VH-VL binders against Tubulin polymerization-promoting protein homolog (tppp-1). Designs and how they scored, part 1

No score or structure here was measured in a lab: all are predicted.

Target 1, 180 residues: Tubulin polymerization-promoting protein homolog (tppp-1), of Caenorhabditis elegans (p91127)
Amino acid sequence: MAAAAGFNWDDADVKKRWDAFTKFGAATATEMTGKNFDKWLKDAGVLDNKAITGTMTGIAFSKVTGPKKKATFDETKKVLAFVAEDRARQSKKPIQDELDAITEKLAKLEAPSVGGAAKANAAGVYSRLTDHTKYTGAHKERFDAEGKGKGKSGRADTTENTGYVGAYKNKDSYDKTHGK
Positions, changes and structure headers below are counted from each chain's first letter, unless a header gives other numbers; antibody chains aren't numbered by Kabat.
F, E and O are the ipSAE of ESMFold2-Fast, ESMFold2 and OpenDDE, as the mean of both directions, binder to target and target to binder. V2 is 0.75 times the mean of E and O plus 0.25 times the DockQ between their complexes.
Where letters were taken out, [cut] stands.
The coordinates of atoms that the task and the answers printed are left out; those that the model quotes come from them. Centres of patches stay.

## First folded at step 7 (VH-VL; from B0 with heavy chain S32E)

Design B3
Fold by OpenDDE, look of step 10:
Structure B3 (fold): chain C 180 residues (1-180), chain A 122 residues (1-122), chain B 109 residues (1-109)
Amino acid sequence: as target 1 above (180 residues)
Amino acid sequence: QITLKESGPTLVKPTQTLTLTCTFSGFSLSTEGVGVGWLRQPPGKALEWLALIYWDDDKRYSPSLKSRLTISKDTSKNQVVLKMTNIDPVDTATYYCAHRSYDSSGYYFDYWGQGTLVTVSS
Amino acid sequence: QSALTQPASVSGSPGQSITISCTGTSSDVGGYNYVSWYQQHPGKAPKLMIFEVSNRPSGISNRFSGSKSGNTASLTISGLQAEDEADYYCSSYTSRSLVFGGGTKLTVL
């Protein structure tokens, strides 16, 4: 019986990183999409389109997630195991060796890369995400000038029934422009 | 029949680089799944794994010694070379090269050289 | 890397069965089925006796058997013979590496 391949990482530590990728482009996401999975592997240098391809990862992802097309952390581990198995069939190396190679790369990556810019330290992504000065739209309204959450008052679409569309900046300007 | 033989200096001075060569027969390092590893054993002490090289030139090193080790192969000559930098008396040991095959999922060595004793002394 | 724990020595009489234990952690012996056993006579190279916990290479006597429970692997030698007197080392895969036990000297009385 082929010895079950094991993960040589700290689950708690990797879960934090997994969460960052899971929420990439989807702040409320609790399960990882196939797209974000591929991004994670690509950013880590695991998915290189040579030894490990998007086809390989896609197949593995589908095997585990089925029609749900999203993976929990544990399911993601299963997907990684399948990727390692597939790689091992091609490389003729032990599955564990392939899995260890994958997990080592993933463990080194702290956060998703945004654009062409270098390995932004997880701290940098969090700092950007927590930089309230960069918040736009409805998110900006949820925080005060100091970056403190306004709670329920920041979430209340106080549609002032003023008859003006919320983004209308020229409220009460009619009399100034057409004034006597 | 698979055979391996270690060769190199038997006496090395501290801070020097140790270069050992493994010459083998009965198998090819071009065969998929095949690897050659190096291990050592200080006199009267336990075995220690050092490095492994696969047929496809993938290299594995002991984490504790990785910075000091370089393993390479010449498939045409049936040779594997191990280099260890910054040698110290603590590195005095019998050094073995050994064969690894793709008949299992783990690191084990089924054929061994007779070993070569390397003494590090000023 | 911490060495696996073996008894320093074991002894038995001809015909008896003896067991050598190898205790590790969940990161090595307990984590993988990649335990191997090597026999080493004085002045000789190690010889592979067991791989992947319980498999015997070709040519190895069926008197040698391996097992594992939890973080402890065991080598059992049945029908002990004089030629079995040697040092025995266990090994286990761990984090893209190998760890070895301290070795056990088997004496045949």
Scores: ipSAE 0.447, ipTM 0.772, lowest interface PAE 1.4, mean pLDDT 88
Fold by ESMFold2, look of step 10:
Structure B3 (fold): chain C 180 residues (1-180), chain A 122 residues (1-122), chain B 109 residues (1-109)
Amino acid sequence: as target 1 above (180 residues)
Amino acid sequence: QITLKESGPTLVKPTQTLTLTCTFSGFSLSTEGVGVGWLRQPPGKALEWLALIYWDDDKRYSPSLKSRLTISKDTSKNQVVLKMTNIDPVDTATYYCAHRSYDSSGYYFDYWGQGTLVTVSS
Amino acid sequence: QSALTQPASVSGSPGQSITISCTGTSSDVGGYNYVSWYQQHPGKAPKLMIFEVSNRPSGISNRFSGSKSGNTASLTISGLQAEDEADYYCSSYTSRSLVFGGGTKLTVL
């Protein structure tokens, strides 16, 4: 493992959130796809395509998962560490500071967007309300976590075609809270 | 020429919230890699790091003091503010704000304010 | 009893070389190359003398040099001068924090 940074979170609590994103769009999934990893980071505000880009996350994901293109929870933690390491080379912060910035944003996010399909707009998606995400009386996908972003297609027409050579990618949505 | 200056109360009572302002010139806190930190030094004792805020509003706190500290910035005013809650006599110290350069990944401070002594009464 | 151990005092005569040690652990001095040294004259703010173990900021005399071996960093002052009389603090990054030595009083005899 390239990054030796330690995670400053409760693994059991984060594992639940990881499970929710792993099963987004695939209720029987047990390992996280690159698409759902990017959705998790996008919904949390980590993947903003400015400081941390889909290229950075894709490279880190491929580095850990190789040909299987899916990650266990422990492998996903390694992917996050590599994203932090890559970002730290640009930001000149310690790798641990970058990892903590990522994990702090992920900790504010309770669940993926409430939509059962890809979304084109962010109606009802809000991930900045950390302590107010309530599912009282809710069915599955009761609300969205955040506004507009990658993976927020309102239709299933954004389904990614994995396996093509050439033009297609070879891989599979804080630190500030609103308080209380 | 980079300069920093601390301002705030010189005498505070226990349980109050201490608010310190760092006003600086000669750099912008919007410059990638730049940060401003707060440190303190009790009379006759060693330096202690308190907090750091980066240009991108990322904030780091001393783990032992994190629950009592809040750091923030106003880039347009060239200011960084530190708040410390539930002040206690052991917090009596000279407080410094300091510039962190964009040319190294470590926590080091190349320009310092003159410091401001904060005395916590009994 | 700071996180980093420095001698309480060192002394030397003008023109001599002296070395101040800073001993930590594999989690700070030994684990990162983010050791810094600060000089502090009485009543003044600290001044950065060395960063990243051995780098001198612009305007710092080449009489000041830094190094490390294992978990121990060293500041060496050659050609000791009266104005070098001050307190010297080492610091090291440790994961999520910055720790300082207790300080070393340098006396120029």
Scores: ipSAE 0.596, ipTM 0.825, lowest interface PAE 1.6, mean pLDDT 81

## First folded at step 12 (VH-VL)

Design q1 (from k1 with heavy chain Y102T)
Fold by ESMFold2, last read:
Structure q1 (fold): chain C 180 residues (1-180), chain A 122 residues (1-122), chain B 109 residues (1-109)
Amino acid sequence: as target 1 above (180 residues)
Amino acid sequence: QITLKESGPTLVKPTQTLTLTCTFSGFSLSTEGVGVGWLRQPPGKALEWLALIYWDDDKRYSPSLKSRLTISKDTSKNQVVLKMTNIDPVDTATYYCAHRSTDSYGYYFDYWGQGTLVTVSS
Amino acid sequence: QSALTQPASVSGSPGQSITISCTGTSSDVGGYNYVSWYQQHPGKAPKLMIFEVSNRPSGISNRFSGSKSGNTASLTISGLQAEDEADYYCSSYTSRSLVFGGGTKLTVL
């Protein structure tokens, strides 16, 4: 399972940001809803509906939370690992590289935006000016939109290749250790 | 036919910044999963991975050298550039750029440039 | 992070089979199936011979085969030929990095 992927960030610092998004629209909330999870990823530029879609985040969120529909901080980290795993099946990067790309963007965003032009959108501007991660992303991932993998097409994204122990592999095309 | 070629100075002085350019043909760095890496080999020694840039501008660096390295690309020119700061005589090596394909989740390099020897004066 | 362990040299006569070992840890060779082998003749760039433990790129002779058991990967060359004389390097992905062995000089007697 992707839940064992390593997070290279300061948990205490990121938990403050997670808490701000958890409480968006609900000041007493202690667990993150799927809506606020998607807002966090969207405000950070992770959820762009090209490389990473709302279908991917929804499937990952449901896989971790089940009927509860809310995630603790630790559960949210597991959701991020599953999003990275699903993206890696399309990008063919190691799952760890995809997770690092996601977490770098999330760690830079300090607070939820109140609106599109609000000061909480400053992370995108800071990223261009400082450019230490280059996760502006959307224009460089244009060829993702030509693929058939965006959106729900009845794929079994949650039922295949969800293991994260021992080695990364995609569906049957790349697991040839004993199949040759 | 995939080809890559390294270019840049062959002699540099300590403390300078080394800039190497990889010019390639036969593939697009816009293809999902594709990347270009830089590696080096000091004379008579083993290979060492330096950096990798993916088609989507995601960049990965050798942990021991990360503070000295910058990798970038210009997709329209079919070029990838590596900069290494604060050059030291221990950086004398043959530098290679190499293609990473989508056949594997790992880092493997199926096409290599011929390499360029960079000598750092003592 | 230390390099993967390979023997410094190995030798064989034409027509024989030889095996080169590459030993790492559960964090690299044992933890991922992303082991590769490169051949390097003097003065030349490395050439990819094996990827994903046992896969051969197009144009690589079936005399070259790869395998893995635990934390040790192996390259086997059968029907040894003079042109096989070269340095051989293994490499493995190790979560955020790529590491190489120190190399093995193959001498064909």
Scores: ipSAE 0.561, ipTM 0.796, lowest interface PAE 1.7, mean pLDDT 81
Fold by OpenDDE, look of step 12:
Order: C-alpha cells, then structure tokens, then sequence
Structure q1 (fold): chain C 180 residues (1-180), chain A 122 residues (1-122), chain B 109 residues (1-109)
C-alpha cells in the first residue's frame, strides 16, 4: 500500500483556488475537467512538460475520473497523489516530497491566468511584476529607468495637444520640407 | 569512490551563526536523484537529521530546526553548505554530511563524511 | 519530533542471533516502509546496514536482516561476531521529517 502521502495545505484555502479553476470557462461547473486541471498545474508551474508532463497528468486524471472525465475536489487530490507517485518513480524522491513540491506550488497560485500569460511562478510573477525592465506600454511610462514610480507625472496622459498623434516621428518637420 | 568531508569552525560562540561546508567527490549534485544531507550527533547521544538538498535545489529541513537552517549547494565546486543561526551550547555535536542513496525512495544515507565536532562555548 | 524507541542495550554471544526492536507510530514506522538501520562504531560515522525495512546495501553481510510488524521494526543479526559490537540506530521517514531511534548498544560477550 503506497504510504498515503498527506497534503500539507489548508483544504479550505485550496478549495477556493480549486473552485476558481473549476469554473474557469464554465461558471456553473462544480467538478473540474481534465483541461482545467492541466491549466491549474501549468499555471502553478507544476506541469512543465519536463518533469511532469501532460501525459502524466492525463493518465492520473483518467485513473480517478474514468468515463466521467470530471473530478470533485477530493478526486482531484487523488489525482495529484497519482501524479506525485508517477514523478517519484523517476526522481526517486519520496512520494511525499514530490507531493509537497506540487502542493506548495499550487498553494501559491491564487487564480487562473487570463491569456497566454507566462507560467506564474509565484516568485516569477512577483519578480516579473516588479521588474521594471519588462514593463510595456503605459505601464512602462509610469516608472523611471531605475524602476521608481514617477507618480502623477507618470500617469498623466502627456498627450501634448500638439495636434500630432503620439507616435508621429516627423513632428515639426513640415516646415523644413516645405521651405518656409 | 564517493567521499565526503566536512569543514568549518570547531569552536563557535553562542548566538553566532555556524557555517559548515561539505566537499564531496565521486558523484555530482547535477545528477537526477542525488541528494546531500546534514546530520548531527551530540556526544553520547542519538543521530538527528538536519537538512537535505536535492540536485534540483529542492530543500528539506527538520521541522524543529527549520527556522534556523539554510542549506545550499554549489554544484560546480561539489559543495553543500549548511548555515545554522542562533547557536547554543545544546547544538554542540558532531556534524556529518552524507550522500543520499539513489537506490531507493527514502532518506537513506549510504556514504558519510568523517564528521566534524563543533563545540559551542562562551 | 517523536523519537523512535529502541532498547538501550542488547547483548549476545558469538554465533548467536540477536534482535533489536524499533518502535514508532502509525505516522512513521507503521505508516511507511522507509525504515533504515545504521551501525556505528565508536568514533566512526554511521554505516547504512538496512534500508526500506529489509533491503541490504551492497557489501552488507547477509547476517543482517530487517523486518517490520505493525509499528515495530526489527534488526536481526545472525551469527554474531565480535566486530558487530557497536551502536545501532533505526530511522524512519515521516511525512515531515526523518526521525531516529535513541540507539542500541550491542555488546558481544
């Protein structure tokens, strides 16, 4: 009997997260689909297509859900345990250690990512969110080169009402080209 | 042949941070499944597990000492470092680093350093 | 962390068989098959003798055997020899830690 690996998380807290992923794209869903399960693991950085693959997670999911192809919260925990077991066969870590690694990642993820947004390594998301060098668009303008907030000046739509659209590179070039 | 050797101070004052280094040969901490652990043994007392670091930088700590321990690795130097903060005379012990066996799934230490005695005294 | 319970000492004569017990709980010895045994001679590092309850590492004598029943693991040394005189420690992986017994001093009479 595979020593029952324990979940080292708060069930109530994780259930909230589970609910969010369960209802992702399906607002009335009460059970998690395999697709949403994979999304959850991918967003959390658990499913990395190296150590833990979609094949591994799919097999585990199918083992628990069978023809229903949907999992309750308790069934999802069983699926996670199977994923941990499968990973342990490769890593030679104790199943508990693998499960802990998985559950730790899952516990850090609060909500599903909307759009192709990168593997929110929780640490990576914060680092990305705080890395001013990666800021784009209007957000980039809110910070100076050192990553310090410009305050109100960075939020002010400095649309200089110069009559030129912001991306117009030939500002004031008309007079130069037309010989006044 | 796998060998491990502990190095660091043999005398530490209370409240200081103990830093121990394990230098090993015969294996690489880049190899999947490989781990290096630290254990200690007070004079005339039982063994105690402290920490383990895996090849993938997964770190495990004794729950009772977790807040005081930091384990790290330098794979290129074949070294593992253990830091223990807020040292107390009760921490006087022989400290061992050991290779975790890759033959199974548990924490089995199949190769050990000779150990280094660390005495905590004012 | 609750230490595993071992007898403080055991003794036997050369050629005899002795058994050292290691008692834990359903959360360690009884819950997992991750019991190991270490031999330690005075002034030396521990040596792994048994892992996963009953497996011997390469180079370990077949005189050493391990078993488990319920929450108690056992190390049996058959054909006791003078060199077997040492301290023996059991250990068990738990969901949170690796725990050791208090050790057993084996004296060969």
Amino acid sequence: as target 1 above (180 residues)
Amino acid sequence: QITLKESGPTLVKPTQTLTLTCTFSGFSLSTEGVGVGWLRQPPGKALEWLALIYWDDDKRYSPSLKSRLTISKDTSKNQVVLKMTNIDPVDTATYYCAHRSTDSYGYYFDYWGQGTLVTVSS
Amino acid sequence: QSALTQPASVSGSPGQSITISCTGTSSDVGGYNYVSWYQQHPGKAPKLMIFEVSNRPSGISNRFSGSKSGNTASLTISGLQAEDEADYYCSSYTSRSLVFGGGTKLTVL
Scores: ipSAE 0.817, ipTM 0.920, lowest interface PAE 0.6, mean pLDDT 89
Fold by OpenDDE, last read:
Structure q1 (fold): chain C 180 residues (1-180), chain A 122 residues (1-122), chain B 109 residues (1-109)
Amino acid sequence: as target 1 above (180 residues)
Amino acid sequence: QITLKESGPTLVKPTQTLTLTCTFSGFSLSTEGVGVGWLRQPPGKALEWLALIYWDDDKRYSPSLKSRLTISKDTSKNQVVLKMTNIDPVDTATYYCAHRSTDSYGYYFDYWGQGTLVTVSS
Amino acid sequence: QSALTQPASVSGSPGQSITISCTGTSSDVGGYNYVSWYQQHPGKAPKLMIFEVSNRPSGISNRFSGSKSGNTASLTISGLQAEDEADYYCSSYTSRSLVFGGGTKLTVL
């Protein structure tokens, strides 16, 4: 029996990282989805859509997880081994070398990358949220032209009892429109 | 025709770093599956595998010597370089670079350089 | 990693068949079909004679054959010729290494 390819990493250390990816977008998840698996491999530079493709990883993932479509840490290791095997058929490397190449890349990755779009969106959202020039309504009144909080004065509903709802733009236009 | 040739110092002092260069022809290290390995043979002793570098810059080392070895490639020059640190007289050997066969999944070396004898002496 | 075990020397007469054994463990010879044999003449580089236990590279004489049983690989040279006199090394891939035997000196009498 051909000796099974082994892992050259610390399981405890990698498990922590695996947990982070497992919980990516799913805070209570205890098993890794195929999507998060691909995310993990992509972030690590393992899944490059050239040598190792999403098809390869998907097939391997399905082979191990079956209908449940989620993998434990140990199952994830099995998936990685299958990916390595599949790659080896093309590269003609020993399976162990392929696996080691994969695991070395994975071991260097500490956390999931927040896609540029999400960072851009977060930065954009933060920028939008912090851009006082874009504040509307009650929020606009809380900040001065320089974006500094007006404190209590910005919160004081100076409801001038003018009988008009504060957002009414046509204040004092009634007489103009009704011919006095 | 595949050919390989080793070059570098033939005399090295202890504690120094040995740098050997393999220059090859007849194949490209950009070709998928291709690899170049280094092996050595002390005088009158058995062969020992040292390192292997693949076309994709994947590097493999003998576990016992890994901490002392660095293998690199220059594909454009058809060269592979091996560096071995902290050289000792026990490292006296004929050093070979060799082409890894692409016909199998294992480490089979089907073409060899002539080898270069490196003597470590104070 | 422990070297593979080969006999130090073997001898035969021209025309005879000889066999060189290479004994390893379940982690190398017995664990994989990645056994190879190299021929080395004095002052020359090794030459690959057999790979994957029993395959011959192009240009290698069919007088050379390889086999494996359990943890022992064997190189058989049939129709022994004077030019076959050389050192022979077996090797086996392991999980993360390549190991060699101690070599066998073949003398043609």
Scores: ipSAE 0.893, ipTM 0.954, lowest interface PAE 0.5, mean pLDDT 90
Fold by OpenDDE, fold request of step 14:
Structure q1 (fold): chain C 180 residues (1-180), chain A 122 residues (1-122), chain B 109 residues (1-109)
Amino acid sequence: as target 1 above (180 residues)
Amino acid sequence: QITLKESGPTLVKPTQTLTLTCTFSGFSLSTEGVGVGWLRQPPGKALEWLALIYWDDDKRYSPSLKSRLTISKDTSKNQVVLKMTNIDPVDTATYYCAHRSTDSYGYYFDYWGQGTLVTVSS
Amino acid sequence: QSALTQPASVSGSPGQSITISCTGTSSDVGGYNYVSWYQQHPGKAPKLMIFEVSNRPSGISNRFSGSKSGNTASLTISGLQAEDEADYYCSSYTSRSLVFGGGTKLTVL
């Protein structure tokens, strides 16, 4: 089996936290808004407006959710992967390291902060691989059909000061590939 | 010019904690993309990656040794420290610190210290 | 994680071309294009010779080249010289680690 990017958390455990953030300010919500997504990342210290900005997260979120502007848990994972990928272009870290850095922070956060205070969890982190067939956009380009990493050939160059990737080949392809 | 140098004890006893320091010049751990890694090589054996620390204090460890390793940095001193707990004779090796290349997304080490031999013996 | 597989030794005469293989799995060599090669002379630190399967760092001779097919990467040294006599290690990125081969001793006859 080909190597794939993975999440270093337990989905069931994180889903509980995700639910809490999804329902923040919206008790009946079943899908996460972009606002609550950013809240989640900010509370976790992921979105710091330096390395990872609201623009980066917004773009990633929109790519996955499209006109719906809300994300399921699985869609949220896809958004996180895109954020990691985008950050990796600047940091030159492996995408997996960027993703792990994000997920490690998220996994430590138990609940949404109120008034600037967030509760941290010391729970362990688990490893789970993602299905490369579900990758979209630039992330998809990082892997071949068999899920193998393409290295540099799968990466797009970023232009300085443009705020995002210059040569994103599969922009707006998520809905087409996922039947939305 | 980039240079790195390892320092620390050359002889340690089993069960003790090994502390090694990497002092470097020619680059800064305040620079985005920069990373410093630790690797080791038992006498006559293959290389093994141990840990990596990035400029942003992100830390990566070998999965098999993660529980025993702690990597840290002092940017102002241009130093990276590696601690390894519960040392065993099997940990006898030449330990290297190295600069991670910023030209790629992988773990490539383009500049190395000379290495320091650490012998574990009772 | 299992080590990558290299031949224990290879030899060649000056001017010849030799190839060192590095065999891994779909989780490392076959899974990524993040294979590197290091040269190590006795008593010296390793030197990066190839990164990302086939790229040479600045200052590395064009006699050194890298390739990959499937789960096997290869280092080729053309125009073999006496100074090329050394140990060579391959490495490959994994999902969350870096793995090395067992090393190959190259003898120049």
Scores: ipSAE 0.887, ipTM 0.949, lowest interface PAE 0.5, mean pLDDT 89

